# Designs tried in a protein design chat: VH-VL binders against Protein archease. Part 12

Target 1, 141 residues: Protein archease, of Thermoplasma acidophilum (q9hkc1)
Amino acid sequence: MDSDDNRTLSYEVVDHESDIGVIVYGKTYEELFSNAVYAMADLIVDVSRLKENRKMHEVITGKTPEDIMVNLLSRVLFYLDTYYILYYRITSKYSDGELDAYFYGSEIPEGIEYRNVIKAVTYSDLAVKPEEGYAKIIFDL
Key: E = the ipSAE of ESMFold2; O = the ipSAE of OpenDDE; V2 = 0.75 times the mean of E and O plus 0.25 times the DockQ between their complexes.

## First folded at step 9 (VH-VL; framework fv_relatlimab)

Design b3 (from a5 with heavy chain S54T I102Y P108G, light chain N53K; at its last look DockQ between E and O 0.67; V2 from the best seeds 0.00; counts 0 for: pae E 4.3 > 2)
Fold by OpenDDE, look of step 9:
Structure b3 (fold): chain C 141 residues (1-141), chain A 122 residues (1-122), chain B 107 residues (1-107)
Amino acid sequence: as target 1 above (141 residues)
Amino acid sequence: QVQLQQWGAGLLKPSETLSLTCAVYGGSFRGYYWNWIRQPPGKGLEWIGEISHTDSTYSNPSLKSRVTLSLDTSKNQFSLKLRSVTAADTAVYYCAREDLTYRGVYTGFDYWGQGTLVTVSS
Amino acid sequence: EIVLTQSPATLSLSPGERATLSCRASQSIYSYLAWYQQKPGQAPRLLIYDASKRATGIPARFSGSGSGTDFTLTISSLEPEDFAVYYCQQEDNWPYTFGQGTNLEIK
């Protein structure tokens, strides 16, 4: 992580039947998307054990902020499954149903334990509400 | 095609602030990282730092405390400021584009500015 | 930081000859290695990226190979315009770093 990034992030883990979810907090779409990426990644492994050394760019599109959230987090899972790189930090600009996102992350070092295996991002009880200051995402285990 | 044009003061005194600007023509800021690299006379290349369209930055630790990178989308320009210059900062400075939009592929710096010689002398 | 060491420092060859330039990394950088050509008074020009992929517009006589710590740039048959300084550069980790360069001069 860049030394200039002093962002403090907190999230809550929620149980949902046989699945797992998170509630993240933020006042903007960008903040919620960023915090959601971090939270999901941290559910997978202890992100604090990772050293940022990979980057990539992608534009995430969707009809709703909820669609954007699902697509965004699904992309993170895709890169983990395909390239074995976990992106856990993003910077982004959101406008007109489009998220211009820059992703940062790393490979998962040997010896790091996986906390959860997330199979998919779901629409179950999904909410992205900057006006209320939170987003809720349920993951399929 | 993409073209980078750069400009700024070429002569500075010690302790002054270097200020360079790079204008991007024929392309968007989105999907790329915008870099500064320098080359002292007769020497090799040193990476200074990068900035994205979202104002995310990385800088060389050797210069980080003195470097400020910025991007102005309204002007289609990005800039470098290097504070407290010394003779060691004398170099040709280049702006450059990095295309890292391909999954798992790093593509290097594919477009460069023409370079700006900055001389620091008392 | 990752240190890239190029060899030889100077390579003296004639047009038509084969040139082989080496770049060694202080640690594994996978394939995140680029090669540049620089002529006097000009900005570097990207030749190869991702260790072995030719950049757009680069002649076929230029090729890159290697992975991990050892990389090679090969010019199969030198043209007069190929005499210049060549740099390798890694993008495996911040800060990005360059080799010290190989000067390819005409014999």
Scores: ipSAE 0.835, ipTM 0.927, lowest interface PAE 0.6, mean pLDDT 95
Fold by ESMFold2, look of step 9:
Structure b3 (fold): chain C 141 residues (1-141), chain A 122 residues (1-122), chain B 107 residues (1-107)
Amino acid sequence: as target 1 above (141 residues)
Amino acid sequence: QVQLQQWGAGLLKPSETLSLTCAVYGGSFRGYYWNWIRQPPGKGLEWIGEISHTDSTYSNPSLKSRVTLSLDTSKNQFSLKLRSVTAADTAVYYCAREDLTYRGVYTGFDYWGQGTLVTVSS
Amino acid sequence: EIVLTQSPATLSLSPGERATLSCRASQSIYSYLAWYQQKPGQAPRLLIYDASKRATGIPARFSGSGSGTDFTLTISSLEPEDFAVYYCQQEDNWPYTFGQGTNLEIK
């Protein structure tokens, strides 16, 4: 965009029947994975109201980039469900079959309003395509 | 099994840059944060900052404008630079490992270097 | 910045006695607290993490308890090698901070 609108969203919400999806943009696998983590977290709560005082590390494996995306986002949901910590930012190194990632986030504050309750990350329409500059993910509500 | 060995110049003049290096033996950089902590003589401990091999860093706001942290995985080393030192920067400096492989639990600093006394002359 | 206040500043006891060291945080840090022992000329040694979990190789006489703002390190029966300075440290938020220390000295 080159008009007076200099804003670019990090993700776009897409309709998918009764579920919700996102399209995220990026030129590398690392960018797409990072933007997907942020997008999913921001669908759950307003990330701008969270601290960044929790960190962890995991190596996420998978046979395809799509498998890694599902496993990555599912780990974020696991920590939210189990420990009430929402990780919304990652730094990572991607290699074939492996994403070596450091996660950053925060406990969910008391009284924060949830935007959505995401049950699962699905394989429906799932795509991770850095060569085309995007990834698409559908969530089960 | 993990061992941290540190080195660097121990005597500095005001305005010089403190530069310390910590070598890591018997372990991987993956899954850890690599920290610097200092202790003025006869006083308590102050956290300086941390770095991961994915280039994530955090630094103590009191020092942030003067601190540079770096990590070289090919040499298994990480380093601290502290610019524009004064006598207030006189301390024993430690490198330390923070283990993040215990998911959902912070484990403190489990391995420490031997310490380097840095004296800044008046 | 989260302030940790340790008490007492100095604790004078004899071998075989029970030591109780306190650490109070200026705000809730949940269970994100570690305890360290430091002897002169040495780096700190991790004793306890996550408020109550003993680090590998730490004797059972060391135990930690507490959550929120009030934490305790207990040494059930002091050994001669336990006389040292003890620090608590919070891991709840950057910057990570330490208490000012408790000097456990032999009487």
Scores: ipSAE 0.312, ipTM 0.780, lowest interface PAE 4.3, mean pLDDT 89
ESMFold2 (binder alone), look of step 9: mean pLDDT 91; pTM 0.942

Design b4 (from t21 with heavy chain S54T D55E P108G, light chain D92E; at its last fold request DockQ between E and O 0.66; V2 from the best seeds 0.00; counts 0 for: pae E 6.4 > 2)
Fold by OpenDDE, fold request of step 11:
Structure b4 (fold): chain C 141 residues (1-141), chain A 122 residues (1-122), chain B 107 residues (1-107)
Amino acid sequence: as target 1 above (141 residues)
Amino acid sequence: QVQLQQWGAGLLKPSETLSLTCAVYGGSFRGYYWNWIRQPPGKGLEWIGEISHTESTYSNPSLKSRVTLSLDTSKNQFSLKLRSVTAADTAVYYCAREDLKTTVTYTGFDYWGQGTLVTVSS
Amino acid sequence: EIVLTQSPATLSLSPGERATLSCRASQSIYSYLAWYQQKPGQAPRLLIYDASNRATGIPARFSGSGSGTDFTLTISSLEPEDFAVYYCQQEENWPYTFGQGTNLEIK
């Protein structure tokens, strides 16, 4: 079963030395955070081959939108590493330095190939700019 | 301490739209999913759908085309609309809360409204 | 959708006896299983969540066990107020589904 949140996502992959990055697009913080989660997850595995069956809620905090982005994506990696669940879709409300986020995802089925192994989210060239309509994130491979 | 109180029209004619509202007292919308479940007379329970504080929704495929879930944070209420009702939609409808305070465990529906009988008859 | 099958359909027992109710899933649902009690004219009441955890305020005589496809609700010693209909419910996947119920009646 699919959620009622039907969106089309597009992101660009960028090379950064020996690492990998993404540029995602959006006009709001919520869109950028959501698209970043999707893009990172899709770098790890083909998200289109997954079916949502797990949900989770967390409030992500940070001093800046960039901090929130790093913390958010780091939490996704944490759950993948610790619980073997990849959250690849979020809905959220951003206000007062807090991101009220609802996570959706699934375990990675056997037979699905990993595209990349992401070790960490970095601050290198990190940008979260809804006024300019994009965010850029570099990942450590 | 959390209480759910629901209301709406209990008698409908075929093709009309069912409309129910659930008010939440003593708690926040944040951190929970808000659900609707129905029970035909003398029968079991059927999950209708859920909505989050961010208004993200899932609905039962059997009803999805006819169901609209909404949330009004200003009133601390969430609502169900079910279009094009038939006799098959006659049931007691419940609103319920699902706790998401835990990450790796699902906690079920811990608080329920009192239920609203909706009868569809010509 | 995931189908939950409860057994028996009806269970007739006396106060003080042990009750054992079963719930079987059409596929593995790990521990994502809840149990509810429903009395006539009332909303269901959560008894057990995550297969084996008692909800707040639930007496110790209620216990849940199982994982994968087979689950059990046990009432160690029935009290008069325990006679009701019991439902299991899965949260492994959407749509969430309930068993058809077990009617626990007094003998």
Scores: ipSAE 0.874, ipTM 0.939, lowest interface PAE 0.5, mean pLDDT 95
Fold by ESMFold2, look of step 9:
Structure b4 (fold): chain C 141 residues (1-141), chain A 122 residues (1-122), chain B 107 residues (1-107)
Amino acid sequence: as target 1 above (141 residues)
Amino acid sequence: QVQLQQWGAGLLKPSETLSLTCAVYGGSFRGYYWNWIRQPPGKGLEWIGEISHTESTYSNPSLKSRVTLSLDTSKNQFSLKLRSVTAADTAVYYCAREDLKTTVTYTGFDYWGQGTLVTVSS
Amino acid sequence: EIVLTQSPATLSLSPGERATLSCRASQSIYSYLAWYQQKPGQAPRLLIYDASNRATGIPARFSGSGSGTDFTLTISSLEPEDFAVYYCQQEENWPYTFGQGTNLEIK
């Protein structure tokens, strides 16, 4: 169908006034959530410079896929702010109201340069649309 | 409390595939990592690999090309296959649970199967 | 690969004595260390995780300490059932590795 289609962990940056956003692609909720975690992490730090030596498990709940997206990404920010661990890859199973997720990431190396300081995940223009093949998320810097 | 019960063939010929299964009783399958560890007779312990119920895996690089980890969540079971065995693969094989639900760090292997001696003939 | 070196290889003591077992890592593993006890014909039993936390059902005479590269398991007053092989294990990074063991034997 489309040989130029990027079906891997990639994202597009979207300008949004003084904030930053992403569009991620995927055909399932699990793909969209995974790609969103990677995209947000890569906006914070160049993920290619990180090792994958930390893991954890959490169940993320929410009434809508959009609520789960906000709660998921907010948990990643929580671990970064509290423990200095950036989780950038997940594997998960999605069901109604629940994302059962295994997180993989790294402690942030000393002296690493932050690309952005993301303060929060917002509901602005938030969309999680596997039937349309994308999700859109706006972050507060 | 949680119990792990394991089974599989205990006597193999060289080049065969080792296949072991571990069933989990009395606990949830999700929220944990399911591990395999082996111990050659009279020797120490070697970690083989782990799998989550979402099918994330890691394997010991020394064995990675020969190891396949799998699971069946409907049966609360997980399995090890080790291809192309030799006499060096003779060991007691254990399945074990790793629990990370309440900490950001690893908590060791808190429940172990009874062990299965696998002997590979010379 | 992170190498764990246990000492001594064999420790001969009597019931009622204090046992001190050491584990040294080839690089910092922070507090990501567990201790296990193993008796012949049995699976290992988790004693200590995260360097100093007792696992469920482990008697208070067992304690762990240390961080970074140097770790200690202490048994404050040995009971007859404590004579076994003890292993340390790191969980800082894959592959997870075990020490070679300390044989705690009755004198």
Scores: ipSAE 0.336, ipTM 0.795, lowest interface PAE 4.3, mean pLDDT 89
ESMFold2 (binder alone), look of step 9: mean pLDDT 91; pTM 0.940
OpenDDE, look of step 9: ipSAE 0.802; ipTM 0.919
ESMFold2, fold request of step 11: ipSAE 0.032, 0.038, 0.122; ipTM 0.693, 0.697, 0.732
ESMFold2 (binder alone), fold request of step 11: mean pLDDT 91, 91, 91; pTM 0.941, 0.942, 0.942
OpenDDE, fold request of step 11: ipSAE 0.873, 0.871; ipTM 0.939, 0.938

Design b5 (from t8 with heavy chain S54T S59Y P108G, light chain N53Y; at its last look DockQ between E and O 0.72; V2 from the best seeds 0.00; counts 0 for: pae E 5.7 > 2)
Fold by OpenDDE, look of step 9:
Formats: structure tokens, C-alpha cells, sequence
Structure b5 (fold): chain C 141 residues (1-141), chain A 122 residues (1-122), chain B 107 residues (1-107)
């Protein structure tokens, strides 16, 4: 990465019936949102094999942090499906049910294998709890 | 309409730190990337770096070790610091706004500051 | 970094003539290419973005074309105020880079 943000991120993969989920960790909403974007992207492809060269901005809104999470991750999927760009890093500011988010990512190079095909972000067992230090998201495969 | 106004010291000695500030009028930091670009006398343009409203930065690798960009949202300003200057850093420095469409299309640098000549001389 | 090479270095033409400026990228940059006009003592002015879209307020006589590695800026009929230096610039990848410029001068 050419950005100053070179942190490595860990997450846990969880099985949920025929679907797949992740548990990410963080102490703030911004951290949880950022880590969730990374985790979902990494479920799709090995993001370590990507070179960041695309960026975009979008304001994500929702009535709850959980709504924000679903909307945020759904937007990432939208850009992947529509423009074949996978955004796997975000910086953001969260306040009053609004996430001001800057997205960073890249096209998926030839020869990169897809790990999973994620169809949608779900509300199943969805939790965004910075006070407890984690978020849990289940995806439809 | 958006207007960028910039200022800072125009004369430096070698090893000093260049410090320039750009004030944004008529617009918000949100949704844009804020850039610095320089142009040595009689030469072309060199991109220095960008910063977003969330303080996310990208720097030109040629200058990364010496450059720091920052935002002051309370003043609606963003700044450039370039450390350890030499004669090679003599240039007109511009602040500029980079727009971006909702779908990730790049729209270039659509608004520019007036430029600041910085001369590095012993 | 991605290198942009502009040609010709200098273009001498008269008002009313057609100007064709070229910009070649060292690798494919899709359509992430912008064109700027710069006059002496002034900041660059955005003309074209995303290879072929005119910026706000730019006259119709300016047009951009191309994709991948080869791009062209065309001025269909030169006006006296069009004589200046023109730069192409890529936003495909960091660091963003500019061409070395084409000086469009009056014959």
C-alpha cells in the first residue's frame, strides 16, 4: 500500500448454516466498519494480492449502526458486481447515523482466485458493538 | 463557487521546512481529495500528495519521507509541510481540489489555488 | 510510476487552424486521463477529464479522445486565447503524474 495506513487486520470466520460470517474487532464504530470491509473483501479474494489503485467517496446512512454496516458492505458488493472493483479499505467518520466513508481498492487481477462468492449482506445475528469490542456479520453465499 | 486561497513563506534556506496553507471557500472538505502540486520554474508539474476529510493520505514516493499533509476542519484549511528543503524544491506550489464521481470516475483537479513561489537559496 | 509522453513538444499554428495534441502512457490507464491548459503566471485549468468529458465552462472546440495508452486533445479551430501549454495527467495510479507538456504557440 502506498497509503500511510499499512496496518494488518485479523478476523474470525464463522459458519452459519449454509452461509459464512465474520467476527471483527474494534473499539470504535469506524474501526469496526473498516475491519468489516476488509474482512468481507478478504473472504472474496486474498486482498494481500491486490494493489490499491482506486478510490471513491460515499456517505452511508442508516437508522442503526447495524443498518450502516449492512449498507456499507452492500455498497462494496455493488461496486464489485457492477464495476469489478473491490474496495477493501475505508477511512471514515461516524456520527448521527451517518458514515462519511472514503473507499480504497482495486480491480481483481487475472489469475486471482475467488475464495467465495458473496451474494448479500444479511441481518442474521448481526451485531455492531464497539463497547464490547466486536462486530459480527453473516453473508449469503 | 469554490475558491482556494493559499499562503506561506516564499523564501527558505536549505534544510528548512516549507510550510504552506490552503484555505477553501464556498465548499466542504467532504467528498473531495485535497492535493498539492508543484512546478519548478520553466518545467512541468509534479504531484506531491493528497489528503481526504478523514486524514487519509497518499504521497509521491519521491517526497514521501519529507512530506506531511494535514487538515484543519475548524478553519477549513489544509496544509503542506516539506522538510529538509534544497534548491531542487524551488517551485511554484499549488493547492488543488480533486473531484470524484459517485461511481469512481476521476474528474481531475477542478479548482486550484493561485500558486505560491517558494525559492530555496543559501 | 506511470510515464506520460506528450507530442509534439512545440506546436506552431495560426488562429482558425486545427490543433491535435498527443499523450501516450507507459501502460494502460483506461480512461483515467485529464487535460489541462496553463498560461504564463497562472495555475493550470482543467479542460478534459476521464479522457473525453469537457469540464464545466470549457468551449466545445476542445475535445478529448482515446483509451488505454494513446490519448488525443483536439482543438477544432484555434482562438487567440488558446495558445498556451497543455498537460495531460493520469489518475490511474499513485503517484499521479503529468506529461511534460506541449507548447502551443502562435505561428
Amino acid sequence: as target 1 above (141 residues)
Amino acid sequence: QVQLQQWGAGLLKPSETLSLTCAVYGGSFRGYYWNWIRQPPGKGLEWIGEISHTDSTYYNPSLKSRVTLSLDTSKNQFSLKLRSVTAADTAVYYCAREDLTKYGLYTGFDYWGQGTLVTVSS
Amino acid sequence: EIVLTQSPATLSLSPGERATLSCRASQSIYSYLAWYQQKPGQAPRLLIYDASYRATGIPARFSGSGSGTDFTLTISSLEPEDFAVYYCQQEDNWPYTFGQGTNLEIK
Scores: ipSAE 0.850, ipTM 0.932, lowest interface PAE 0.6, mean pLDDT 94
Fold by ESMFold2, look of step 9:
Structure b5 (fold): chain C 141 residues (1-141), chain A 122 residues (1-122), chain B 107 residues (1-107)
Amino acid sequence: as target 1 above (141 residues)
Amino acid sequence: QVQLQQWGAGLLKPSETLSLTCAVYGGSFRGYYWNWIRQPPGKGLEWIGEISHTDSTYYNPSLKSRVTLSLDTSKNQFSLKLRSVTAADTAVYYCAREDLTKYGLYTGFDYWGQGTLVTVSS
Amino acid sequence: EIVLTQSPATLSLSPGERATLSCRASQSIYSYLAWYQQKPGQAPRLLIYDASYRATGIPARFSGSGSGTDFTLTISSLEPEDFAVYYCQQEDNWPYTFGQGTNLEIK
């Protein structure tokens, strides 16, 4: 059961040669990072089939918002690969060089169908532009 | 060393609002969830809910319609309000910390307040 | 919600004996279980987290085991201070729930 308002979540899939990408929408850094985490997770499995019963906290650092986006999404992939926990929602506070984030997710159920196997988050066409209302991220499959 | 100290009114009449506060000494809110748990006299423990400093909340569905948790980061305090109390709400109420900084491990509640007995009279 | 059932309700033993306390979950909770000790007039004290990890400052005579639905707390040789009520608690999903307790009393 969902105790938080997630009406700000949105993304569109972008085809990119042998890889896949997303465009996410939002007016703040926090919204763009949150929507990017959700979008990447939903590309991996159908998030609507997951419960929200695992949580953690990390501070993600980076020189630019784009660096923070790569580091954030790479961290989500790390927990999936290492612990089989997919974090698909965050609440956070952004400041220059830092994203202070609480992560929410679920262990991957046995037998769940993976939509994609994402190997890495790339810097290809990477943009984090809250002033323009979007972020764009390309993933290696 | 982290310490949790709690306070609030201990005697209420039916329909009143229970209000408790927990102060956190020797640490910050960052990286933790802040919980309330209650225990009716001579009985077991019931989790009430939790809050983070980013205002994420989870509530026990059995209490959700009556419970509000809040947090004041400037005072390192978090609070419980339980509305429309009845005799069934008589219990010792505890605040407790849940540590999220130990990645990949789930840690339980590692620090507890001293407890506050709340009695709802008939 | 996830129901935890502890057994036995009361366990009467002497100092020096081994205590074995059981907690059974109504569905798999993987390893997401904690154990607490509570003495009269005191808040619970965390003993074990993630089914088998001892919390800081907890004596080595306390150990936890199990996964899935069946979990055990073992006290290898009881000390006088170990006679108390013990609770298990699941962390797999909210609402977090506790077992009803096992009263470990001196014979």
Scores: ipSAE 0.145, ipTM 0.719, lowest interface PAE 5.7, mean pLDDT 89
ESMFold2 (binder alone), look of step 9: mean pLDDT 91; pTM 0.943

Design b6 (from t19 with heavy chain S54T P107G, light chain D92E; at its last look DockQ between E and O 0.64; V2 from the best seeds 0.00; counts 0 for: pae E 4.5 > 2)
Fold by ESMFold2, look of step 9:
Structure b6 (fold): chain C 141 residues (1-141), chain A 121 residues (1-121), chain B 107 residues (1-107)
Amino acid sequence: as target 1 above (141 residues)
Amino acid sequence: QVQLQQWGAGLLKPSETLSLTCAVYGGSFRGYYWNWIRQPPGKGLEWIGEISHTDSTYSNPSLKSRVTLSLDTSKNQFSLKLRSVTAADTAVYYCAREDLIRGVYTGFDYWGQGTLVTVSS
Amino acid sequence: EIVLTQSPATLSLSPGERATLSCRASQSIYSYLAWYQQKPGQAPRLLIYDASNRATGIPARFSGSGSGTDFTLTISSLEPEDFAVYYCQQEENWPYTFGQGTNLEIK
C-alpha cells in the first residue's frame, strides 16, 4: 500500500543536507518520547539484531517538551559513547517539566555494523506535538 | 524505612490460580523494580519476574505463559498471578525490591516475609 | 539462561575461621553479581552487590571479589550467626538466576 505509510512504520527518515532526522508519531508525550528513542537507536544500529539485556532508570528534566526530548536523546547517546550500551526502548510517565523513564537496551555486540554515527541531538526544526500526532528531531552526524 | 508485607492463599488445588499481593511501606514505586522469587521446600531460589510502575515487565521464560504481574500505584501494591498450578509450584514465594543507583544494580535489597503456597497432589 | 555454580556445596567450619565461598558463571556477567545469606524460615538477606559492594548494615567481615565468570565471598572470621546458606545471583540478563547455594555449617 502506497497511500498511508504511517500505518506500517514507527518513524520516517527525513534528509537534511549532511545531517539526518526523523518524524515519529504518537498521541501522547510518552508515545512520542518512546518512539523517538527507538528511532534514534535504529538509525545507529539495526535494533532487531540486539538482545535487550540492560536496564536503568532516570528522571529527565526540562522546561519544555522539546528540552526534555533533547536531554532524553542526549542521555541515550551519552551511555552509548561512554559505556557502549544502546538504550532503545523506554516506558515512562510525563508530567510538566519531567519525564520519569525506565530505559531498556543492549551492550553493543563486538563488530556490529553501525548504520550512522550520531554526534548530537539538535534543536533544528525540533518539535514535540502530541496534539498534532508527531515529533520531529534532527541529528548531527 | 522500607518494608514489604505480602499475603495470599496458602493452599491450592491443581489447576487453580495462585494469587499473591505485596504491599510497600515507607517508600514509593518510583525508580525501583518489583520482583517475585520462589523457593521450593529444600531447594534453591527461582526468579519469577519483575514489574515497574510504568508497567514494563519481564518474566522467567519457564513460567511466562502462566504468569501475570500487576502493580497498583494507588494502593502501593504489586501482585503475582500464576495460572494452572501443579504440585511442582509448591514453594515459598517472596516479593522483593530491586534498586539501581547511578546505573549500578544493588541486588534485591528488601524482601517480603514469604508466603508458603502448597498445591495438593 | 546464565547458570551459576556454587562450590563447595557444604562447608563445615568453626567460629573464628575464615570462610571462602565460590560462584562461577557459565558466561561473563561482568560485575553483576550479588550474594545473599538465608537462615531457616527467613527471607534471603542481601550481603554484597555489584560483586564487591557491601549492602547497608553488613559487617566488614563480609567481602566479595571477582569479575567475569569467577566470584568469591569471604567471611574473614566466622561469628556464630554466620552459619547459614549462601546464594549468589546474577543481574546481567533476564531471567535472573541464582546459584544452588552453599551450606555453611558449624563443625
Scores: ipSAE 0.291, ipTM 0.776, lowest interface PAE 4.5, mean pLDDT 90
Fold by OpenDDE, look of step 9:
Structure b6 (fold): chain C 141 residues (1-141), chain A 121 residues (1-121), chain B 107 residues (1-107)
Amino acid sequence: as target 1 above (141 residues)
Amino acid sequence: QVQLQQWGAGLLKPSETLSLTCAVYGGSFRGYYWNWIRQPPGKGLEWIGEISHTDSTYSNPSLKSRVTLSLDTSKNQFSLKLRSVTAADTAVYYCAREDLIRGVYTGFDYWGQGTLVTVSS
Amino acid sequence: EIVLTQSPATLSLSPGERATLSCRASQSIYSYLAWYQQKPGQAPRLLIYDASNRATGIPARFSGSGSGTDFTLTISSLEPEDFAVYYCQQEENWPYTFGQGTNLEIK
């Protein structure tokens, strides 16, 4: 992680039929988005075993915070599938309908086991609720 | 086109704090990383650190404990503070923009004019 | 940190000649290498990024090649304005680092 951020992130894994989900916690949209990216990445591999050496910028748009969440996490999967880089940390600024996000991550070294293969981010039971302090995301395996 | 203009005190005594500011004209902070690089007289280049629009930073471990980077969107400026300077910090300091295209690093494409900072007792 | 070693330290050539500058990395940096030109009293100017891509406005006589640990900057036919110091720079990992430079001087 960044030298200015030694935050320890936590999430809960939830079962959803044949899929997998997470509940992340946060009081702001930015915090929820950040924690969701971390949680999804950690479902894929143990991110604590990765050494951050890649960065990327992208503006994520959507009509709702839930749309932003799906689009954000889908972009992470896109970069994993396309460039074999897993982004597991983001910093961002959120305004209604737009997330200015900076991504940080790394390639997945040999010897690191894959925990899950996530095919897609879904809208099933999707919730982004900073006022309630949580977000819930279900992934297709 | 994008233009970087920088300024700050050029003469310091040991233990003082170096303070430089870089103003960005003709462009946005979004989508780029904003860097500081220094060059001692007659020597090569040393990367100091970077900051993004979201205030995320990386600094050279050799300077990390003394470096503070900041960004002021209201003024379209970003700044460098280097504490506890010594003669070894005498250098021309440059601000620079780093572009990034689809995960491809594009180097530092725009530079400030440089500021000579001399540390002497 | 990743160390970049440039060679030769000094290269003496005449206008019209071909210049070949080398940059070696202490470990693989894939293609995350940039080349810069610096003239006295000026800031460095970006020439090449991602090992082989010419920056905007850079003449075609400048070209970059290489991957992994060995990289080359080539100037096919030197112009008088090309005599300067050239630096390579890696962006594989923080901290970003520069080579020590090659001084291209007129013979």
Scores: ipSAE 0.868, ipTM 0.936, lowest interface PAE 0.5, mean pLDDT 95
ESMFold2 (binder alone), look of step 9: mean pLDDT 92; pTM 0.948

